# Miniprotein binders against q9h3h3, part 22

Target 1, 235 residues: q9h3h3
Amino acid sequence: EDGFTAEHLAAEAMAADMDPWLVFDARTTPATELDAWLAKYPPSQVTRYGDPGSPNSEPVGWIAVYGQGYSPNSGDVQGLQAAWEALQTSGRPITPGTLRQLAITHHVLSGKWLMHLAPGFKLDHAWAGIARAVVEGQLQVAKVSPRAKEGGRQVICVYTDDFTDRLGVLEADSAIRAAGIKCLLTYKPDVYTYLGIYRANRWHLCPTLYESRFQLGGSARGSRVLDRANNVELT

## First folded at step 3 (miniprotein)

Design K1a
Fold by ESMFold2-Fast, scan of step 3:
Order: sequence, then C-alpha cells, then structure tokens
Structure K1a (fold): chain B 235 residues (1-235), chain A 83 residues (1-83)
Amino acid sequence: as target 1 above (235 residues)
Amino acid sequence: SKTIRVYVTEETSPEEVAERIVEALKEGAEKVFLIAYGPEAVERAEEAIRIVEEELGRKVKVERIYVREEDGKVRVWITIELE
C-alpha cells in the first residue's frame, strides 16, 4: 500500500536477476517440447519464493524463453556503473541524451517491450503466444515474472538487441501484435534499468522511450507507437 | 521425502554425487535437486548425471535453473526426475 520507491524497485529487480530462472532454451531444446513446458510452468501459478502448491518449491526470479539465435551481450555494465557514478558526482545535467551516450559508449544497448497483466488466464495466454514467437524466430528472447506472494500484476519483457535501432524496436512491436497481444506496451532500454530510472526518478526522466497501443486496422500491423518524450506518433 | 537435495562442491566426486542420486531415486524420491556453485562444481554435477543414466540404464529428465551470484559466479539448481 505504501507504494514502491526507485530503491525498492531496483532491489527487487536485482534479487530476481540473482535468483533461479526457469528457462526454455531453443538453442538446445526441440521446439516440440515447448507446449508441455508452458503447461508445466504457467506464470500465474509459478510463485516467486516457492510453494508446495505451485509448480515450484524453490524461489524463481524469472521464467524465460531463449530463441535459437540468442547470444547474450550485456555490454560493459561495470564501466557503465562507474561512469554513472562519475556523472552524478560531477553535477552535470542528466538527460535522455547523456544516458543514451553513456549506453553507446559502454555497449549497453539492449532494451525491452514491457506488458503488465494480472495473474490468470490472459497472462498465461499472452506469455504462451510470446514464447511461441520466440521459439519460431520472430522474437529473440523474452521473460515473465513469477507470481508475487502479495499478488499484483506480473510483467512480460520482450527484448531487442539495440534500443537505438528504431526499426528493430518497431519490428518487435509488430511481432508482439502478430502473436495476439492487445494490451498497452511500453519500451525501456536496459541502461535505464541498470541505472535505476523508474517512475518519479529524481531527474524527472520518462522511464520508457516508447508506448504501443493496439488498434484495429492502421499502418503498423495493429498498433500505434508513440515516442513518449516528444509526443510524436511513429506509426 | 518426495524431493531430495544434493549439494555439489568442487571437492565432491561425480561418482559420489551419482551414488546419492541413485540412492534417492531408489528410496522413492520423485525429484532430486542438485545445487552446484561455480564452474568446477557444475562440471561435477553434469558428469554425475551421465553416470546416473548409465547406471540406471534409462534417461532422466533434467531441468536447470541458473542463479548469478554477486561475485559473478553461477549457481545452478538442477532438477532430476525419471522420464
């Protein structure tokens, strides 16, 4: 009820990344096994810290699907963190442009489309669609949060390799829509996640770069994509 | 119990781990968790699974969960059950 501070959200994200992940890895696992895996681990039933009544008795930080061509590249996160500390200590302005430049310099280029859904059938159905798109090669990699002990919405993250590649970001949006997803999507570069840029941050930065809203018809394969900072419709 | 945990260290032999897995399965465990920390322990756990399949003469279903620790090392939880 008190809400979450940026520090609380950053701590939760770090804990989830450090805890175990349930992974379907299309690089080493036949695609024919996906449907059974999805049935065994529906995100609405997998609990964050484990429960005898759930599919997991041990903590799970994320449920993930890796595409056949997936090759992890986080860039120089350590160098990014050091440069960020120096930037904050310098008193220089912190803007989307300076963060973008920091990300490019340290090769921290990945980003993700985010969708937040309540636990239940719609979440599990959306995740199954995304997972199939990843295994079929239309998306690169995705993950979904497990069910929190106190409840609340769960998040599906669909990654792209380079947030500065607008075409690639838009292509991922199209693939998500083609998978049957109709909810609001927002796009966040991983540099913002690593540096703790969340809602109500002290620099008054918008925590996401783009938003996508479903529409019937239109030019962008069923969605309108907005550049949130400039309030400019891209599609 | 239905589920048993086996901790694997850099000092644990693959044969010892395999023996403990086989014993647990023979005692009716539905699942066995191997917990290995660091690359040497993970290699020993993987070799133990190969020995288990050879000794039982049948395949086991294996699922791996990866945890990245603060020091950059990976802890792996390996779930084993009869296929």
Scores: ipSAE 0.000, ipTM 0.145, lowest interface PAE 16.3, mean pLDDT 80
Fold by OpenDDE base, second read of step 4:
Structure K1a (fold): chain B 235 residues (1-235), chain A 83 residues (1-83)
Amino acid sequence: as target 1 above (235 residues)
Amino acid sequence: SKTIRVYVTEETSPEEVAERIVEALKEGAEKVFLIAYGPEAVERAEEAIRIVEEELGRKVKVERIYVREEDGKVRVWITIELE
């Protein structure tokens, strides 16, 4: 997958953000309504374009759950982008450390754990577990992609407020594992998305900072988290 | 480079963005990828595209991908190609 294809796919995923979202907001909706909402809008059945027979008649970009403590803060993305242009023009070396510093300076610190699952019961069950964890305050916010016409895997995104806070990133991994999720997780800062840094970029930057693998009978956390930048296990 | 990236900010004029796009295309870029965050930047990106078409004297192929951020702001990714 070349960098352009990754950019195009990211752009398509972003276009989905413009379509209506199906949102359960725990700040305004009683937690007791979550089960009915999950039953009404199972991710495996919600279609991207509102296909006949789907739970949704209109296009849906994402299905999301907002926790009670959720506060949207994207930071200074415009300032970040301007600084990134200036940096490229300067001819200075660009490293993961450089991007981290840019992110900190502009307060663009959000990141997400990503999991890819085939449509079906396992996806819906995984999403239900994540949604409950969000409503219960173990996680802040999560979203899942609707079913595409071509099928393929759907993605669940579980956000954290600060990709530089290793403890917070690890706590989110633990909460995801506690919700019964056993698949591979990858963690990506949003700064890489905002700057259009994808796979096979000219700077050889890896947009995946962490990788979590489920482990049976091992650590109390139930996973091994690898720092990909340093090739070090954190757990 | 086959693909050139141009960032559109609230501080970047549509004319400057257009100039960068035209320059990239003249230098042989197959695609120009615009990244704009926020309604003002989106408007500027759209205006820049109009300026580019005027300067080139032809239409360009434009694909737009809009993203609504959690804060309610809109981000747009625009791919520009020569027809």
Scores: ipSAE 0.016, ipTM 0.263, lowest interface PAE 6.3, mean pLDDT 83

Design K1b
Fold by ESMFold2-Fast, scan of step 3:
Structure K1b (fold): chain B 235 residues (1-235), chain A 83 residues (1-83)
Amino acid sequence: as target 1 above (235 residues)
Amino acid sequence: SKTIRVYVTEETSPEEVAERIVEALKEGAEKVFLIAYGPEAVERAEEAIRIVEEELGRKVEVETIRVFEEDGKVIVLIRIYLE
């Protein structure tokens, strides 16, 4: 079931996507310019709606870094939406399997690793590490939310192109850990985001597929990854 | 701004939505976002797009970016642009 918090979160996400983004695009900008760009736009200081005292005077929805080989493909979101409406009116059960099949059919395959951090040094340091990994080619694309007026945690999203490609998802986790990230990570397919399915939804679906926890001396990835749906650790 | 937002409800005139879209595109907007609240609002947004196409004499590309539910209503975020 959708609650008040889910409705508010969805409205905020729409507004952020519509507002301008601050982008470092490694496809057209030399990697040598990244450090200066990161110093100019630390996410703990960039404000959501602009402030003369911050790096931005105008609204910023997201701060993003595009890798050199990044090729955006959101798939057929219109076809996904139509199929989702048809499924809802059909009376058939709505399950993770049916959403997965809709996503595959309409090529809406992207997903993301999420980390939530309080504004400050740790957030800025984590983002810098992720941004460098993207520019160096270990990750494809990432974005971080600006600081909200009322405060609260900011989110770093690290994208993979196919949530059904388990090896690709795990390789992204490994690269995040190699960048020095030690906090909890959760993985969410974008199909859930496009359909507005958050934690409290009327179909009781869990939009989180994987969780990653840092482990000293662990696997080659430096972490333990759990498949949330099957409660199985991945190796 | 090169990006314009237009909010559509069951009470919004399709003609007013179309006028805002045409103005934005003529001013060089690269993207126009329509936010439609509920099925009736989606119908009004679709009618507005039809009016825009007729007025400009060319097809408008439509991309649904996000769909979600709020208080039993479907909310649709639509991006439009000329191709």
Scores: ipSAE 0.000, ipTM 0.203, lowest interface PAE 15.3, mean pLDDT 79

Design K1c
Fold by ESMFold2-Fast, scan of step 3:
Formats: sequence, structure tokens, C-alpha cells
Structure K1c (fold): chain B 235 residues (1-235), chain A 83 residues (1-83)
Amino acid sequence: as target 1 above (235 residues)
Amino acid sequence: SKTIRVYVTEETSPEEVAERIVEALKEGAEKVFLIAYGPEAVERAEEAIRIVEEELGRKVRVEYIEVKEEDGKVEVFIVIRLE
């Protein structure tokens, strides 16, 4: 992220979404095949643009695991974008509440817990735990970025169907912690991604809705979740 | 301003693509991304860029980002900005 403009980041994100994905799809593949697939494609070794010395010789945009009940629903992204342009032209305030209403109107409800980890054993171990939780039904779907040529942190995204369903978002956090994940997590609704809400946005909005921190010797859920917009501790 | 994306195929009208580019730039987009798969689509995109330059009466800066290659065809992001 450092040293890149928003335009370069947008180009990279679109390229990753459009390049081939390595997918373990539990809707069509037996769960017994997962461990072999994880061993074949550890995210620290899979390269973004292919490398003869890596598991892939061709580009890979994302490594993903789909749960048995996964049913993708992106909503009306085109309608969302048109309404966003109208909102910017209007005199209406651009706040988390107005963006939430825009997302509800256009059924763009999905969101994701994000974790950023350096390439290596900890990343591969975290991804394996998340992937098993998805295949076992505790999470719905997840993806992880491949290793960039320049290095840097990789991201694991764990999706939920509806960012307005706070209980569902917290349930996903609990499942991530139960999988052994101890790093910082942040939650971002996909509507923010589609509309380009990142760090230092012109509307001064927090780019994430929730933050989760692991608590040693803590509660049964193993974390403290903060509502970042209101600075209210939820757990 | 947001980054605008436009898909271009071998059947896309260069005039229609040019209209979308001009509209985006006039609405304050600093950059426009054309997504073209294969040499025929790239040719359509390049023709649209020529039309944009004629319509605006000024040159644009063009950057090519190769994304992937399949079946001997390369997917290219063509990044356009006013010069």
C-alpha cells in the first residue's frame, strides 16, 4: 500500500479478481481432499504471477475455499454505483448511516474480516485453520492473497453474508478465534470496497466497522470486539 | 474522483468506448481503465483513444498493464489519463 496511489491499488485489485483463482469448493469436493490441497498450495509459496520454483507456473489472483452452503450474492453493484454518484451530487451527508442505507437498498450486504500476515509458517498455519473451519461449516467462505514478487504482507479475507447482522459478524469472529487465530482482525463491508473507501478517504470515514483483538486467558470467545465508529466495546 | 473501468471486446464500438472515456474524464476521473482481452480488443481500445484525443483536442497518457495470458491472448489493462 505504501508508495501506491488509489489508481494503482484499484488496478491491482481488479487484476487479482480477474486472474485465475485456486479454489477448494466443498460443494463439489469431499472434505477428505482438503489437507492434500492445502499442502499443495500454501499461500506463502503460491506466487502472484507464476514462478517455475513455486506451486504455480501461471498467475493466481486468489486462493479460496467455498463452504458446502456457500451461495454467492454480490447484490446490485451497478445500481449501487449509480446511486453513489447521485448521493455525491446531492447535499446529503456522506456518513456510515447513509452508506449502510445505500448498501441495503441495492442488496450489497456482504463483508469480511481481514487479517494481514507476513509470508511464512504463521500465514500458512492461519490459512489452514480458516480453510478447515470453512469446510467444517463454521465459516461460509474465505480467500487469501498469493505472495507478491516484491514481498510484503498477505491478506486473509473471511466473508459474512450481511454486515448489518452484528450477531453474524460476531459469530464469524468467534469461529476465527476458535480456529486458533490470534492476530488483529478488522471488519470491512464490501460496499466500502466497491465505493473506494480506504484509509484517508475524503469523507473522513473509518474504513472498517469493527476491530477484534485476541485476549489471552479471556472469555470463551477469546477476543474483544470494538465498534470503531462509536468506540464501543461489544465483547 | 473514482477510477472508472470499461470492458472492451473485439465487437465493442470504438465510438461508444470513446464517449464513456470522455464522460468519465469530464466528470473528474483522473484515470480510466480499459480492460481488453486479445489483440482485436486492444485495437478497438486504441481506436477509442484516438477518438478521445480528437474530441478533447488534447493528448492523453496511456499505460499498458499485462494481467494474464490464455490461449495466446493477453488480457491488458489500458490506463488512460489527461496529459
Scores: ipSAE 0.000, ipTM 0.112, lowest interface PAE 19.0, mean pLDDT 79

Design K1d
Fold by ESMFold2-Fast, scan of step 3:
Structure K1d (fold): chain B 235 residues (1-235), chain A 83 residues (1-83)
Amino acid sequence: as target 1 above (235 residues)
Amino acid sequence: SKTIRVYVTEETSPEEVAERIVEALKEGAEKVFLIAYGPEAVERAEEAIRIVEEELGRKVKVESIWVEEEDGKVYVRIIISLE
């Protein structure tokens, strides 16, 4: 069932958020210490639940880097969730537009570019590039998942403060590409995460607003961004 | 420009894919993204392009082909337009 899968994903996400994070906070730590921190905590080696052979002996939910100007603002998540329950009970249409309005009303505006990479050198190299861009001020904040017990790909999340600010979302894409990242990127507003809306939801809502690809051949070279919600190419 | 996506799996007939491509063009799409999951799906997408060419009497331009991986699934994105 779709409900079972969504519940499992929500439980895993909540556990990761509640477990301790490994944080490089550029607001309180000199930028000169970043390279040593990245060498100590490569995401391909940091284990989700800890073990004696990894850099961590205890659970780690996320590995994060906070930029010097980072100021967290989650908005009114409780008000958003209450309004969402009321909307579902009302029988009114649930569309991308109504969800966007709920997010704006409750100031739940953050979103993130996501990239999924297999554990290994390429993941660690990509994370190092993103982390340096955050500390140097080209990006605001980012996090990467630790290595799961069952294996599989790890995710790097690069946050922007307002998913309705298209220019800001595209500027973040440019900064990610400037950091040397050439893999597929997808952009998701946090409002979908807070409401438990994932790929196979009953309302056929696409939680991904944008896709970014790096084109090496064909008619052009460079970043290609698609607005998935409106099926419009932006670059 | 306006772009419409058409999803192809190993279970999607080439005739159905061709119909979806023609519908996308009728809806004003300047480009169509064929998202094919696996080698069999790619073959079905290629056959669908041939059917579209025969039906419309026009050549389909393959602008680019990408091999991508998302959420543990490998897929091929084929971007097409009319010549």
Scores: ipSAE 0.000, ipTM 0.119, lowest interface PAE 19.7, mean pLDDT 81

Design K2
Fold by ESMFold2-Fast, scan of step 3:
Structure K2 (fold): chain B 235 residues (1-235), chain A 83 residues (1-83)
Amino acid sequence: as target 1 above (235 residues)
Amino acid sequence: SKKIYVTVEEETSPEEVAERIVEALKEGAEEVWLVARGPEAVERAEEAIRIVEEELGRKVKVESIEVREEDGKVKVIITISLE
C-alpha cells in the first residue's frame, strides 16, 4: 500500500472539510433541480483544486446532497479529543468498547457507509442514484470526494445519525442497495475519523464496524451485512 | 471550521440564495462562499446578503471579493461571515 500515515490522512480530511463544498440542499431547493445539478457537477469531473477544463476553477472539498429532514449534530468533538488524549496518557486499554463509550459520552454518534470507486461513468451513476435517494427521503445526507489525483479512487459517504443504532445502519444499507449500488460497502463511525483510526493504527483496531456485500438472488434486502468485530451476520 | 459554497445562477431568486446562506450558517459554517456568474447573478447575491441580515438581525461581514473573467463573463466570489 502506498503509505500515507494516519496523520497525513487526517490532515487531508481536515483540509477537505475546510475547503468550500458544492451542496444540493433539498430543504431549500426543489427536487426537480437535482438532475441539472448532477449534470453540472459530476464527481468524476469536479477537481479538488480547480482546473480550467473542469466544472470548477476553484478548490472543492466535497460535493454533498442534504435531505429534506437533515439536521446536523456533530456532538462535542473538542470534549472527545480532550478525553482521548487523557485516555492515551492513562495507560488504560484502547478498544472498540472504550471508543464507543467516549463517543456516547460526548454525543459524537454519526457514522457513514463508504464506497470507493474509480473516476468515470460508474462513479457518476452511483452518485446520481445516492443523490436521488437522499432527495426522495430514503437517505438523510451523502457526500462524494472530488477528483484529486490520476488513477485514485473517489469515495462516496452516506451518513446515519447514530452508529450505535444498528437498525438505522441496516436501513441505510438497504436504501443504498435499493438505489442500485452493488459494490462493497464498509461502515465507519465518525468518532474513528476524529481520533485518526485508519488502516495502520497503532492500537490494531479495525477501522470499520460493518461490511456489506451485494447478494445475487439472496435475501430480500439485496445484501449481507457483517458485524466485523463480532463476526456476526446481521442479515 | 466549515466553508460552504453557494452558487448563484442568473435565474435563482435572491430569496432562494438567502435561504441557502441561512441554512449554511445554521449548520455551523464559519464562512459562506457565494459564486456568482454574470452581472445579474452578482446583483442577486448582493440582495440575498441584505435579506440574510434582515432575517437574522445580524450584520453580514464581507471578508473578501474576488473578481475574475470566465468565458467572457464576470465571475465574482464573495466570502461572507456573521459579524
Scores: ipSAE 0.000, ipTM 0.200, lowest interface PAE 18.3, mean pLDDT 80

Design K2a
Fold by ESMFold2-Fast, scan of step 3:
Structure K2a (fold): chain B 235 residues (1-235), chain A 83 residues (1-83)
Amino acid sequence: as target 1 above (235 residues)
Amino acid sequence: SKKIYVTVEEETSPEEVAERIVEALKEGAEEVWLVARGPEAVERAEEAIRIVEEELGRKVKVERIYVREEDGKVRVWITIELE
């Protein structure tokens, strides 16, 4: 998201979604095979466009783990996009509340906790922890980006079914923290991704709804979660 | 390496897919690639793998790659190797 236009970011996201994914699907694969799969495909070594020296010779868009109960539901994305064009034409202000209503109307409710980590042991360790939490049923689904040709941070996305369900969002945060994750987490609803809302968007919207920081020393909770839109602490 | 591709459709019998996999492995194929489009086809492919393991009396090594196609369907490439 740093320094790139919204058009460039959207094009990259579309290309990644259309390229092959490496998937561990706990709905059909025994949990006992996870450790071997993680060792074969550490995200710091899997390359975006393939390399004879990496685990993959072909392009990989995402590395993903699906939980046993995972049931994909993207909602009515086509209806969302049509309504978004109408909203922009209407002259109504574009606000978090307006986008929330658009998402609810079209059942585009999923969202994700995001963490950005540099390629290396810490990324691979974090991903392994998240993947195990998914296979054990503490989280529903997660994916991690492969290593880009130009380098830079990689992103782990941990999905929840409904960004309007505060308790579900907080439960996912707790499970991520229980997996040993201590870095900054931000929560982004998929409606923002579908509509191209990134940092520096022209509507000046905060691109994330929640922020989670690891809390050290004062509380048994392990994290402090902030509602970014309302500037209210939830924990 | 000898590779054999098997297309799995929404109405393809898992038994037919299993027969194709077994035949390919008997002919010395090192990898069998199943190509399934959509969730029903993927489920039939997974059932076929279970039938193959039952018939051979041994496990097979399975790896999967998901690819989205232009029509929005998810194509799943499943590679099967004898363990």
Scores: ipSAE 0.000, ipTM 0.209, lowest interface PAE 14.8, mean pLDDT 79

Design K2b
Fold by ESMFold2-Fast, scan of step 3:
Structure K2b (fold): chain B 235 residues (1-235), chain A 83 residues (1-83)
Amino acid sequence: as target 1 above (235 residues)
Amino acid sequence: SKKIYVTVEEETSPEEVAERIVEALKEGAEEVWLVARGPEAVERAEEAIRIVEEELGRKVEVETIRVFEEDGKVIVLIRIYLE
């Protein structure tokens, strides 16, 4: 999100989603193959647009792991986009409540915990932990960005089916912490991603719903979770 | 979805590209993504698709997914799948 406009970030996200993905699909691939796949495609080495010297010679938009129970449901994204254009044209105020209602109406309910890490061993180690949690059934699905040409931070996204299901969001946080992740996490509903709500958005909305911070001597889950939309600490 | 990627350069033989597409589909690929590097590579990819259709005796679905620039060269991503 740093250094780019909301429009540029939205365009890059769309391009990544449309470009080819490297996928480990636990629905059709034995779990025993995961460690070899992780060794072959460490995210710090996989390049965004391909390089003969990297694991990929062709563009990669995302590196993903699908759990055994993963059942994708992106909802009616086309209907969401049309309704969003109508809302903007109407001149009505854009608020978190109107975005939530658009998401519910069009069944665009998925969301994700985000963590941003610099390329290197810590990123690869974190991704391996998340990928194993997905294949073992503690998480449903996750993806990580490939290395950009500039060498900036990469993002790991850990998805939940329904951002309005707080318990499900919190259980995903617990599973991420159990996998050994200690960095800052933020939770973003996919509707915000589809509509271009990033840090520097033109509607001045907070781009995330939840924030999780690791707490060594804390709760049974090892984290403190803040509801940023309502400014309430949940743990 | 099982995806197979095939790079097409400006000098790549259309017959070679077609062979890789056919093999990928035989191996159970649900879609084949061609990475065509340059305008001449796009023409090679189009010719390869025609060869694939002749060998399979049927039409394939073809979709241009993205056009972008890398290292001064226009790159076109083409998705191929069976209906």
Scores: ipSAE 0.000, ipTM 0.097, lowest interface PAE 19.1, mean pLDDT 80
Fold by OpenDDE base, second read of step 4:
Structure K2b (fold): chain B 235 residues (1-235), chain A 83 residues (1-83)
Amino acid sequence: as target 1 above (235 residues)
Amino acid sequence: SKKIYVTVEEETSPEEVAERIVEALKEGAEEVWLVARGPEAVERAEEAIRIVEEELGRKVEVETIRVFEEDGKVIVLIRIYLE
């Protein structure tokens, strides 16, 4: 019950983005090396600060896999933030549609499927499945958080290039399910992160656009995807 | 790069947070990171940033990097830096 103080979680999170990443880049590394890399750096054993006995001696922010088609494009985040400030000062209503339009205008379109898993075999197995899907070209890029000192849940993030491309978002869900992952998935656009929009924000905006639940014996996708903004099932 | 962390506590006024940010910047911090727990703390952080901008006579760059959820509380990390 010694919950990491917000300060510790925050410090760890900040340090994570600034700390070196362990990256498998399929563009420069043969796919045949993936299994050895996964065995060397299982996410449940890679520690945030490079604890003694961990696979990493140095701090690690994220463990990531880049696919052959991966191209980092963050868009105009500064312009987005400026427009967001102007919008807030204008007193105009702020809706999910407003944010979508801002994101499109500034080309800040990336989003991610999120899954939270306890450290252990299930996490490492899930990550291995995702990493293979990325290297095989079914997914573009994914990352997983290292093990925290207090043993909290680790997060796997699977990115899509465009949160407004519903088909692309659904295809990524299908690929994740095909990799054998059965847990709850939530989809969050990066624009919500860049604008500081979180749960229970003053604008009553839901930062989660989609929710995916695994379904046994269901459709070819193996999941039920809910559009949370419209409360409509997409599958 | 010198990073300084500032915790936005419930009892801390926006003015006090702003003062800490300004002090950190004056001490040569390249980045000031605000740690805000919950929506109220985030609002306070936003107000503090406005006060800082007024005091500096310039806008600061603001980036929200991470949002965590712990026991139903949202923890927001806000990066502040000067261009």
Scores: ipSAE 0.014, ipTM 0.258, lowest interface PAE 8.5, mean pLDDT 83

Design K2c
Fold by ESMFold2-Fast, scan of step 3:
Structure K2c (fold): chain B 235 residues (1-235), chain A 83 residues (1-83)
Amino acid sequence: as target 1 above (235 residues)
Amino acid sequence: SKKIYVTVEEETSPEEVAERIVEALKEGAEEVWLVARGPEAVERAEEAIRIVEEELGRKVRVEYIEVKEEDGKVEVFIVIRLE
């Protein structure tokens, strides 16, 4: 049963990625159609496996918005997975630095800012703000999970092209804050997702690289960003 | 269902939370999701988990997912599974 939670989370993520997505693609769709699309598919109402009473009758894995400049690049995920198996067999220590090097070697560089929100108006409002920022060009691409049958929080993922580009990661945080988002954000590189690095993993690694908190009190502007590996404030 | 959600408030008794966790596990839940708002509620939840482990005579796996709410309080999902 060691690693059961990581296996379960990885299986759920794979199922969502393989199921159909509801996509607003700004590369082919006029920006003027976004508000109608958001009204038709609020994430608090879109169900994971479909329901006659919801906007969807069929399963939906993700609800996504692609920016005009979006160009998907997953890198060499197959090579990454093969190298990961070799690394585990080698007896070499599994560290954030080792995983970073593995990701760079296989060009698996994308990452995402994560926010978790309960189903309802706040989620739908936050998603609308993020979607508009994507369509207006301040962010590249984002997706939000549909509502699970058994309830629980939904996640908004805001992607960046390169998790090793600290400036790019911080610029995305600033754009999220400019969109009116004030909740806690955590940043996770996709390499961790592909390799099943979640909280309580067997290597005791922190599953996120950065944490962003909206500043509270006084004349707060923007956010505080922490490097979680070094516990160093970057703002 | 395989998931059961339990809300924990700052003043919630750890014994009451422990009772709900044990009931959920007896109903066949594979995981129990505690929703705790603020550090005091997290401490109530953690004490409840200790009571559950003592009562069952076995350890549970615990995962933490932290989210900041609109009022500035950190809300934490604490996910409990049997080892």
Scores: ipSAE 0.000, ipTM 0.085, lowest interface PAE 22.8, mean pLDDT 77

Design K2d
Fold by ESMFold2-Fast, scan of step 3:
Structure K2d (fold): chain B 235 residues (1-235), chain A 83 residues (1-83)
Amino acid sequence: as target 1 above (235 residues)
Amino acid sequence: SKKIYVTVEEETSPEEVAERIVEALKEGAEEVWLVARGPEAVERAEEAIRIVEEELGRKVKVESIWVEEEDGKVYVRIIISLE
């Protein structure tokens, strides 16, 4: 039962990654063109598989913004997957620490803050804020899902380069809050995604490392961040 | 760290909330988390904090977190700790 659901989610994620992306790349495109690009491709209107009535006639897997300093580094994903297979056959306990070591060894260190929003003005406004923060250099890279055929919430992913760098993860959270985002955020290392580990997995691992909730209090505006694995508040 | 959770409803008295906060802090709680649903519950929580400061004779640190759950319901978590 859990196996079927996890396989279906993995297949959907792979299809989105392989389909064309709509990208604003600040490394090669002037920042002055961002507002027109955001107006042309609001995520609430871009459809997953294309529609004559939408901005896209062809399938779109993701809508992304790359910052000026963004340098893609997915690490050695093939080596990670081979080591994961070996680990499973070894009978050694599979723990968060074991996955962390595999990720470090194979340089698969990226992770992301996730926010889920219903299609509409609030989603488009949130994405525009995130995109501007990326182009202005406060965030490195972000992407948002297109509108699904059957409806449902869309996801904005804001990436950091190293999930083991707690300060970097917290700095990204602060930048997201400074961009005007007030909804719940959860942080997931990409190693969990590459290995197909979701909320309901057979190893009973929590793929979410951090949770951020918006906070308003005097001059200390920001968020409360919880370390989910250790049940410890970081802010 | 020891945390204690107190739910604040629209009709909960500020004095009752204050008593629970003081009791929790005296029992060694490092933080007291209030969960207030709606503006009237938030006002009761704010008045309770004022009563706590008067009873303890010292200021407390207060942080407010606005939370929107997946079902669209909004509530405020108010976190109280000794300065």
Scores: ipSAE 0.000, ipTM 0.092, lowest interface PAE 22.6, mean pLDDT 78

Design K3
Fold by ESMFold2-Fast, scan of step 3:
Order: structure tokens, then C-alpha cells, then sequence
Structure K3 (fold): chain B 235 residues (1-235), chain A 83 residues (1-83)
């Protein structure tokens, strides 16, 4: 939004990755310390570049929680970038299928469920629920953006290991819903993030693969998940 | 190849930009892309390059400069490496 290009959005994402992260790592920190950590660093109060009233005096790129079984594997991102440059100069069609093949070839398989919430109690409550699910082993890893100075919505990212594994993607959705989350969720593979596929990209690709909508009541799982590329209901 | 992007605005100090460039290079980046919005940001990026050269005792090579105009603002993408 606000007229930013895909290149500008990619530059901002890279800056966030380069700045320090606030991390609760359940592999080395007892679960009993989580509630105190969440109280110290509510995402609605942690500022992107620091301010006098925030918990942080230094820039913070992301606030993250790593599960006890989390084993990071980003794949061959450098090889992916090189192949992407070659693809753009080759004249071959750039489609979801082409990007999927690049991701598989270079083992860049992770992806994430995204939720966007305004700064405030609901964001902090949602993040606390997600963080507890991660520490309890129901989700693997999650992060949330700090508050930008312009006061826009913040994003919670809940990761899965393999965006091509539909069952794993659906299991993560179920765990998010079980944590009390009722807002719209969209799923984005990390390959799209690394290659700068955002809204209004020049290839007119939809930047997300799945969407999940909460259903209150009824006999269903509590959400409807749609495969956006094939227009197929998965739940 | 491994490339890291550093965003520069009219409010970013040259010393801060230089620090980010040095850290990117120490982390193994072969190229650093400076994304500068407006003429003041470009001047800050240029000063940051001079600081990096002095700090590391090595010459910075400007690989390319791309100028784009979007929404009435000049955006400059400067790609640099060490020589």
C-alpha cells in the first residue's frame, strides 16, 4: 500500500532481517519463562526503530518464538536467487508452477500463515496464544513484526516446514484456530518472499497460496481453507 | 550471488549506513545494494561509502547505479562491492 513498489517492500524486509531479533528459544529456555517474556515484549509496544516509551532502545526487526523441536533449514537461497535471475532473462513464463519448481530444486520449502492485526490488545493476545502453542509443541516457529512508526497493522507469521505438504499446512491452520485465532489467515511460501513476490508484482501472481476463514459454530473444524490457485475447498 | 539490501532515507545517518554495509560484508555478502530515495539519501549513501573505505582500508567498487522515478520521487539503486 501507500505506493511502495515490490523492490521497496523487499528492501524493507531485508532491513528487518538484518536488524536484531528478540527471540524466545524453547530449545534453551524453560517454558516457565515464556509468560514473563511475553509481558516484557508485547508486540504492540515494541517499536521498529526504538523510542522513549517502548521496551526497546535499539532497532528490532522481528519478535520470534522457536519451538523445542525447531530445526532451521532455509535451503539454498543463493542458488534460488541465481536461478531466478536466469529465469527472468530466459523468456520462460513465470507462473506459480515455475516458482514451485524453483523452490523444490533449491530446497526452499518453508512457508507461513499470515495474520494482520492492528496494534493493541487483540494483537498482543493473539501473539501470546501463538507463542504458547509454539512452546507447547503444537506449532514449530512463529514471529511478529514490531510496531512501525506510521502505526499500520502488524503481521504474525506462523511457519511450516514444507509449503508443498498440504496436510502439514492444514494442521498448522488447525493449531492456530485452537489457539483462539478467528481472523482471516493467508498462506505464503517463503520462496515468494525471497523473490519479492508481493501485491502488485509485475507477473500478476497472487502472492498467497491458501486462505483460511473462521467459521463460528457448526460441525466443521472451525475454519474453511481454500486453495486459491485451484479454487478448491480443502476443509 | 549473495546480495544484501540497505535502505537509505533522508533521515539515515551516513555512519549508520556505513555500519550496515560493513556488517553485510562481514556476513559474507559479495554485493550490497543501497536503495536511496531522493537526492539527500543519495548524498548520505555516498558519504557512507567513503566511511566504509576508510574503516576497512579497501576501495569500494560501484558496480551499477540505476535511477528510477516513481510517484514524482527519484529513487536510486546503488550496487557496491569491495575491490
Amino acid sequence: as target 1 above (235 residues)
Amino acid sequence: SKEIVVRVTEETSPEEVAERIVEALKEGAEKVILYAEGPEAVERAEEAIRIVEEELGRKVKVESIEVREEDGKVKVIITISLE
Scores: ipSAE 0.000, ipTM 0.095, lowest interface PAE 21.7, mean pLDDT 77

